VHH binders against c4kar8. Designs and how they scored, part 159

Target 1, 263 residues: c4kar8
Amino acid sequence: MAELSTPSPASPAPLDGGRGDELEKFTLRGARQILQLLQDLITHRGLITAHTGGGHSFMTAVLKVDEERGRVVLDPSPDPQANRRALAAPRLTCVTQLDGIRIQFPLVGLGEGQDKGRPALFAPLPAEMLRLQRREFYRLQVPLAHELSCLLKAEDLARKPVEVSARVIDIGAGGVAVVVPTGAAEFVIGGTLPACRLALPDGEPIELDLEVRNLNRQTQRNGTEQLRVGLRFAALPRAADTRIQRYIFKTERALNAKARGGL

## First folded at step 11 (VHH)

Design r31 (framework vhh_7pa5_2)
Fold by ESMFold2-Fast, scan of step 11:
Structure r31 (fold): chain B 263 residues (1-263), chain A 125 residues (1-125)
Amino acid sequence: as target 1 above (263 residues)
Amino acid sequence: QVQLVESGGGMVQPGGSLRLSCAASGFTFSSYAMSWVRRAPGKGPEWVSTISGSGGDTSYADSVKGRFTISRDNAKNTLYLQMNSLKPEDTALYYCAKVSDFYGDDIYDSPFDYWGQGTQVTVSS
């Protein structure tokens, strides 16, 4: 059985609608490109996480590409229940990496059988595959010493405007994760927080619109509750994007240097 | 460029021991949890063990608890797996894997974002 522990429980998947047009530029639809990419996953022994819906997933790998029959052959899960969920799912969302590039593709019409006498899963070749470079998905864990904050423009329980200063715990090209005191404001997944202010070192706060992507309630060791909020940049001016990337790069380099110079 | 290079595999008799190593480069090793994953003929990839970035927390698959120990040396950017009381069922290609920054956060979630080519472990008489 595949089992992975994580400090954060799985959150519900975000809605795809807001990302459709942005993801198109990263989508491969050519049959030759798709075949080539799948073959690269075989050559590099790529580990694939297949999401079956409802927060369930299992690890697989591509065994072979059957170009003549137009299908991909996959390793089954060692967990029989995961295989049953996969076969019952209308769609698998497969996620993997190839040399730091994130790859995502759907599989529809999953079946089971054997490959050279061994159990296998098979599906028609995907019609599309996403390729996302590291900078589109990398997140820097923000050092506590940096005291990064984001002033959120939200609403309280009575739907009145409220400003909440939130500590930024991680940051990437696409967004930030923040922690807020429990009860400070109401957040709705998919909701937009306009004109928030992100405070970075080396300049004035950046004014930006944030979309709520996930919510996770956490209890600290001292018994205090905090809410972790994942926020997507709804639109970033190029100057703001440049400042965020510069901060990420500079901080990552400093952390690497300190790890070596700590003697 | 991120690289993970496994070593220490080989052939061993049932009841024997092996220690696997993974040399990491191209990222801040101490900032990331690391895992061992194995893949055997006729089976899909199976998660084996995970260790936190600091080394303070570890977890193991039920099939290896009490027999395997994961550890790390952050000064050397090296991950280890000490394998004791090996069984024929432990025969597999063993991968070193970096735990993903996005796990549990987005529809693009994958537990791992990098892994090596693997080192083969064969347990036979």
Scores: ipSAE 0.385, ipTM 0.759, lowest interface PAE 2.8, mean pLDDT 81

Design r32 (framework vhh_7pa5_2)
Fold by ESMFold2-Fast, scan of step 11:
Structure r32 (fold): chain B 263 residues (1-263), chain A 125 residues (1-125)
Amino acid sequence: as target 1 above (263 residues)
Amino acid sequence: QVQLVESGGGMVQPGGSLRLSCAASGFTFSSYAMSWVRRAPGKGPEWVSTISGSGGDTSYADSVKGRFTISRDNAKNTLYLQMNSLKPEDTALYYCAKLSDFYGDDIYDSPFDYWGQGTQVTVSS
């Protein structure tokens, strides 16, 4: 589990500029819209995670928007080291959510000072903010009893084709997370795995092209290591999308019923 | 749809105890780790404690370790924080927060995707 009083684990390496073009339609650049969104974060007491680079982050919140001086005023971290890292960083990447919508924005030129006699951080207003619909990022934790698997078409360390049956641990509209044994295959962030087969209950496996988005090495309680792989649906046919959404909806309803029933 | 509603805050003297509750709805509670986060007057948010979905693993900030206990009742969709030996520096608004398991659409993740309005805890003599 993430421990917010300590530095966050290293984030996956970023994908190159082709992804940025797809996010343009979700980007706010109007000054009035940016000011309104920041005010909404104040009103809803938005918890913001500020990433300072190198896998480090801290929690903050917007104290106020100083429109006259063109800056945002933020809570400092209770951790002095986090504040020092933030002030030394060339850029903060701030992420939060509002009513199920993911919000992300950069801050550059962070400084420290006081607001009404209390320590505060301040930065110029961001020139852009990303606003991403929550539905695209919802992930269902797959029940172990479903034995959901995905047959991955990948390469071994010698660049030879291999097939790996991976357990699906979560699934959403945009992709799946799977676990594979360490060394089963070579994965490259941004690489594509063509013609993989996702096995859902009540039908034939779905053939999908998957893009590798992130890699996390996990140590189990017994000391064995597994690789967690985040995979995006690269080109999802409508029929496959419908079937995945149906599985998610049906499973969430069943899990909610079990939780209320004590099982 | 997702709702987290905190309760149990109040005024206590140093050395006192309080038990906070968080009623969760709109998601499969047992599938997600849950946290308590606090925001003190004139300070930023501080992580307090986390509990795994099953309740088998817990973690605490150094400032509260040995004094606070996080727990959950998955049959009632409720998260708890038992706070003992309260100190003036524990005065804060306490939030219930749901840990996010979102994977894939961005290189930066936030550990939390939902939190409640908070419940106020004031420790003063």
Scores: ipSAE 0.369, ipTM 0.745, lowest interface PAE 2.6, mean pLDDT 80

Design r33 (framework vhh_7pa5_2)
Fold by ESMFold2-Fast, scan of step 11:
Structure r33 (fold): chain B 263 residues (1-263), chain A 125 residues (1-125)
Amino acid sequence: as target 1 above (263 residues)
Amino acid sequence: QVQLVESGGGMVQPGGSLRLSCAASGFTFSSYAMSWVRRAPGKGPEWVSTISGSGGDTSYADSVKGRFTISRDNAKNTLYLQMNSLKPEDTALYYCAKEGDFYGDDIYDSPFDYWGQGTQVTVSS
């Protein structure tokens, strides 16, 4: 083991950016800002989707903010099973919208009780809330007519390789969201799917590595569950990045032209 | 600039019918499942019905099955809910909700990412 000189530390410039680093600048941590935003959700009658883990979620709303006790009061689900999942969850991720602004916040330590004689859920005030305008994080909604698909190279429960053709529902600079039938493959958040193939309408498929970032279960109309999978582009080559951005730009312009009735 | 605008609510007597409409703009309507969600005083939001982007698949909450019919007209970017045999328990603010986009790189995904202001349905004699 040779002795080497200690290199100078790097400048405290921003780390190699991820989407999470970009979201930090939109995070509210001021107590008064958080209280005001929660009050705005009450005034606006905002619907909240509360994610309880395992791809499960339920709809709720803020009934009131109890500043004296430092807690929020929420509507329970009319589904007792959803309430049991929520109470068992270590954390809820709450997502809502106010006038085109995405709002997201965690709730930890959920309990149940009553408010004005009616069942209610209670949680301590969140320490942070995200306020995000979609235009800062543009995602193209993929037209169904484009039949844009991604061939995923994944594993089943027995760790046997499987290939799944997934429909791409949205695409952005950092990744894609796809839909697969529940049970088609096993997905682990943080896991890498190597050598997947993204098929764009104008050209040959793009080969790329995808990281699993999120999972959300959705029940279809025939009772069949499907799984939405959010996938990050890992080490995207510049040529692939250029093709994806070109597709996004071209498609967005075409959709805007159509929406304007050929104006 | 996603916009959802509900209409068709009102007051009816038990056993009556109403047809709700939701005019959608700012997204490729046929690419997304659409849902109806209701919220009654003193109760949390309750999912009512969903229809697939193509209109080929539909589902309903047990409380409304056989009485309500969800449909869509993709050429007109419009979602509908035909409500028959209405009961006092159906009294609620009814929201049109769009299937959520997954954002890939973070935790702000949602089953619904947009909904309208709602249209009030009151069933009483």
Scores: ipSAE 0.199, ipTM 0.604, lowest interface PAE 4.6, mean pLDDT 80

Design r34 (framework vhh_7pa5_2)
Fold by ESMFold2-Fast, scan of step 11:
Structure r34 (fold): chain B 263 residues (1-263), chain A 125 residues (1-125)
Amino acid sequence: as target 1 above (263 residues)
Amino acid sequence: QVQLVESGGGMVQPGGSLRLSCAASGFTFSSYAMSWVRRAPGKGPEWVSTISGSGGDTSYADSVKGRFTISRDNAKNTLYLQMNSLKPEDTALYYCAKETDFYGDDIYDSPFDYWGQGTQVTVSS
């Protein structure tokens, strides 16, 4: 006789568990709120990135909300392979923004068909949508003139130590995003890069441990591949945190083209 | 707050030309790649072209290569798309899109984090 596993009402979260728990307070579950948000995406012609798993995604948009049948209607991808992948996926994770607020929602039970004689994808309305705007997610876009860099201590494909000077693209209270040439080092989501060195314009480089949080492969405009790496600060000394915050504040103020000495 | 405002769309005959503009504000324009994306009914959003923050590197979808030219004026925070030899297949809503800021703990990301409302281009005889 087989022992059946039943889902526990409480389960530990994955590697992003504490983050997932924090995001719960930004989750919409009211049917009217969900319908209104989807309608706002239609009205503002929102572009949606739909993740199908395995690092695959495609661009879509909401065509309409069918309240009577409890369904959302989406544009298919121009790429037939992306559509086949989406239909085979157990879940899509859809990501977009509206007025600077990140919006994320799951779609389950995707099907294909026609809407007004045009190809369309259909899914049941999501039971929840995340709407997120927080000060701690604020990222300063690093001016090219600052030439901010971070010396990463990583490993190559053969697990040998390598040092890579990475260009810092953005910086916030929680971390940095950097760009490295494809193949310069191997990165594993959740892996720690110890004793990296962040070079700010004033004083000595800051020595810090960085956790790899995301990886995004970009084809450069010249056809060269680059890897964008999102890196979270592990525990920061107070002095390092203060210095990073000061850099962010002073740079924001300067970019706003305000007179020196005036707020 | 990031804002992107497209203009320059309209109706044109096949073989004609249009120049699209995108006025950007709320971020350091020169630090980000910018793209044009188009959306036509039944085809879904399609990437058209990208230009690096410095303007030194450009790339194009095969469908528009040789006909469209992307450019930028970093002093004016403006992105452009010069469209020549327009075809009926180019009929779409054209969006200006900003390269994504990468959040340190964001596992689901997009190549673009902001885009405008779009400007309509209609190519018909």
Scores: ipSAE 0.387, ipTM 0.768, lowest interface PAE 2.8, mean pLDDT 80

Design r35 (framework vhh_7pa5_2)
Fold by ESMFold2-Fast, scan of step 11:
Structure r35 (fold): chain B 263 residues (1-263), chain A 125 residues (1-125)
Amino acid sequence: as target 1 above (263 residues)
Amino acid sequence: QVQLVESGGGMVQPGGSLRLSCAASGFTFSSYAMSWVRRAPGKGPEWVSTISGSGGDTSYADSVKGRFTISRDNAKNTLYLQMNSLKPEDTALYYCAKEEDFYGDDIYDSPFDYWGQGTQVTVSS
């Protein structure tokens, strides 16, 4: 009865929804690849956190892959309420790791029964599985207080060179997202911006080449239009890569500490 | 980056003892409850024990109560499990687990829920 007044949670999106297309290259869709990865989880005895929505999750594991029936067999929670939530959920989002690689997959059509006389949860084989190295997946939302900027070398509408100071809103191992006032420069998806300068809080600006990957126009509540630009590192020197990763790690640790122990 | 590194496992005879350690980094250790979880060959995960962030409260699975003791050293960011009177049924890969850190269904603060690679405990004669 607890779920009568609560809408079923939408499919959980642990990643930014705008990154769906970027994740395609890390998505396994081949039946043999999916079966092999599930078997690897069994062999390495991987712990799985299954998210059922509403802030609820439980610990499980893949006990068996039933290839003949096209099913995975999961260990049920010792908490009957967690199992009830799982069975009522439109999908489970299963998250685990293998040798520092994030593995994530949906399960739909969860049922309960027995496997060799023991209670078990059953689901059809997932149609897809994500296999992500943490650094390829993670994007740090840049704290406003850090005032991170990137000086972009672009062109205006007349194809004349222009320099635009853009605010960095997120940063990862593969690139940055920046905000630019509408009309400040013209960007073409696939275009390269050479010799841009990324300013980190510590040290000299990093000179790097950026490739335009996506564009998103957003109208603010005050009527101001901004352009969000996704930029990929076209070529990244080892020293620059090290500095960017160090900044991400240090900032993530500080934010996590503040969220939990500090205000 | 949250990291948990387990150690101290090995092979022992029934009735023997082992002490497991978990070195934690990448988060404020004293602010989180920590748990030991094990997975026996061919079985799913079984929760073993939990200790509060301060170390003031502990809880144990009935199967290990009176034999295992969980403890922590917050100055060293280290979690321990003292295992006494070991039985063949205690044979498992033992994982150190951090309290879950989710503020909703759609946003994960950490890209991984459990970080430990586990440490193997084998109890056989």
Scores: ipSAE 0.011, ipTM 0.421, lowest interface PAE 9.5, mean pLDDT 77

Design r36 (framework vhh_7pa5_2)
Fold by ESMFold2-Fast, scan of step 11:
Structure r36 (fold): chain B 263 residues (1-263), chain A 125 residues (1-125)
Amino acid sequence: as target 1 above (263 residues)
Amino acid sequence: QVQLVESGGGMVQPGGSLRLSCAASGFTFSSYAMSWVRRAPGKGPEWVSTISGSGGDTSYADSVKGRFTISRDNAKNTLYLQMNSLKPEDTALYYCAKEHDFYGDDIYDSPFDYWGQGTQVTVSS
């Protein structure tokens, strides 16, 4: 797992704050539903990322569900330090997906033992599981042929205003990911870019405010460096939201028709 | 819908070779790094190899360097893993995994947002 990035511990827990009330609609609390979902993860051999706090995580999977003892049995990490961190953590936040559905659940009271003579981790069954249709977080991979762009209003390295035309690589209900040449502008996570313009194929560009959420440097085949920027829609007007959703829906349908033999 | 379908696993003797394939659909394949991850009982999932979207950059776990080669054919939306000089320790279920998009508000993300069902590789004498 040393080759994989670990998430920052600075963000609040997923079910914390005012967001918790909204997420209640997507929270499973029925014992049979929880057992069935865990069994589905076993059947589909789902990979789980377990966050142990302090920016640390490791990959695991469900080995079995012990219904009688109310326990879940998990693969340990091949990294002994990751296992020690997990056992010391007061809580794990487990994240996975099943058929495009995001699944998230806490584990408390992690212990270690054996399953069929092999090392294993175990914990009491979670009292709740978040089952969020990825539709709410779905991102359409923008076809290259659409040449979708977003004109970003940012600052250069000298803090002078600049406009950067960025290629949109994916788009969802909550935001876009764009690529820009390295050094074209300075981006700060949590910073806002006001009055940007998103160009959709139909109609006038949409004026919107964007918040920088993620930054990643990428090296292209020709040796050119580019920066991938994840941007969240801030206070999106209803009309703009409708246009973006229509574009996503229409494009998804067209792509699905091609993938399914011309439907 | 994103789909990743692995194939090419099987049983082989130590020192043998296998070539795994992963057929990808539902996303712009060339825009994402792809990885192979393996899982054996009691060991948990272990990252094996990654290839950049263009195919220009590759990386490998120390346990497989010099024996395994990752490659991709972006025209066919297919990822490959050529496995040579196989050892009993390479016995595992091998998953094809897609790089996470980087979009979203949640810090609790996986480095991979999709993976296949896996293909079984068994190395025994």
Scores: ipSAE 0.435, ipTM 0.789, lowest interface PAE 2.2, mean pLDDT 81

Design r37 (framework vhh_7pa5_2)
Fold by ESMFold2-Fast, scan of step 11:
Structure r37 (fold): chain B 263 residues (1-263), chain A 125 residues (1-125)
Amino acid sequence: as target 1 above (263 residues)
Amino acid sequence: QVQLVESGGGMVQPGGSLRLSCAASGFTFSSYAMSWVRRAPGKGPEWVSTISGSGGDTSYADSVKGRFTISRDNAKNTLYLQMNSLKPEDTALYYCAKEQDFYGDDIYDSPFDYWGQGTQVTVSS
């Protein structure tokens, strides 16, 4: 290839990380299933992050499900401004987890009032809830001994092509988390890194396109800075997907066997 | 599998002290910021404190500044919350929470990807 091209961040790849039709198979629309899931959130005292738009969110939890009135009752935020933003929002996107299963649902028509004399937020029961399976969302913490790396094809601060060997700290069915030295390359959330190479044990590196999803700067104890980068697999050939999942399952079983045998 | 197990809660009189512990497993503990979050009836979940992975940076909610101290022992994979000068308003279920990994599938990610079952703290006479 004479030249590497970066796909537009505004053009998401179909079949990437459970988008489109893939999300439909994880969507609950039955009233009984929705009621049961909300009750499970109450029973497990699940913490919920409610996104109100504009980069704003607050923590809440389900207090109860009012089946007679078709409503969910939520804890208000201790921050009055967060409650005002929530009430003004056209829609809340609620995100939580149960036993590592990601749960996401919209709430529309939020109101305020009291439950048993205590402040509460009320919303109609959601018409749908997304429940992503443990395996789709599972991330394996990569053992340091495996020395897993990903060769990233990025740009430096002067927009020149650069290759950075990044240590893989975290791997799942949908992506990897890597660490790079601060300043090694420029990363833009939503940007795509084409033709990167993931080096797994026992075989040739896997060539894949990665989308930058998040960035976090960390300062180590010795004062050095490193950048942690969350990268989503833009699209994977079936063979590459199978090999990545095989590595994850084999490594997890080996770690589980070591933990059990070490007793 | 990520597990967070809180302990050290109990009943204490106003002005008393408690130390909460959180035993972490299934991830590289020193690589993640850790937080304490509390939930009391009618108040909703309230962030209490955060400590960076290295332990070099800490932050606190205004309601607990000067009274609570967050700390960690990375060799033991344990997070702590030392609570002094406890008030009735501190009565809550206290959760240990792990910082979200950098593998964001969605723009609607939580600041935390795992939390424990919680440990109950009751401050009363």
Scores: ipSAE 0.368, ipTM 0.751, lowest interface PAE 2.9, mean pLDDT 81

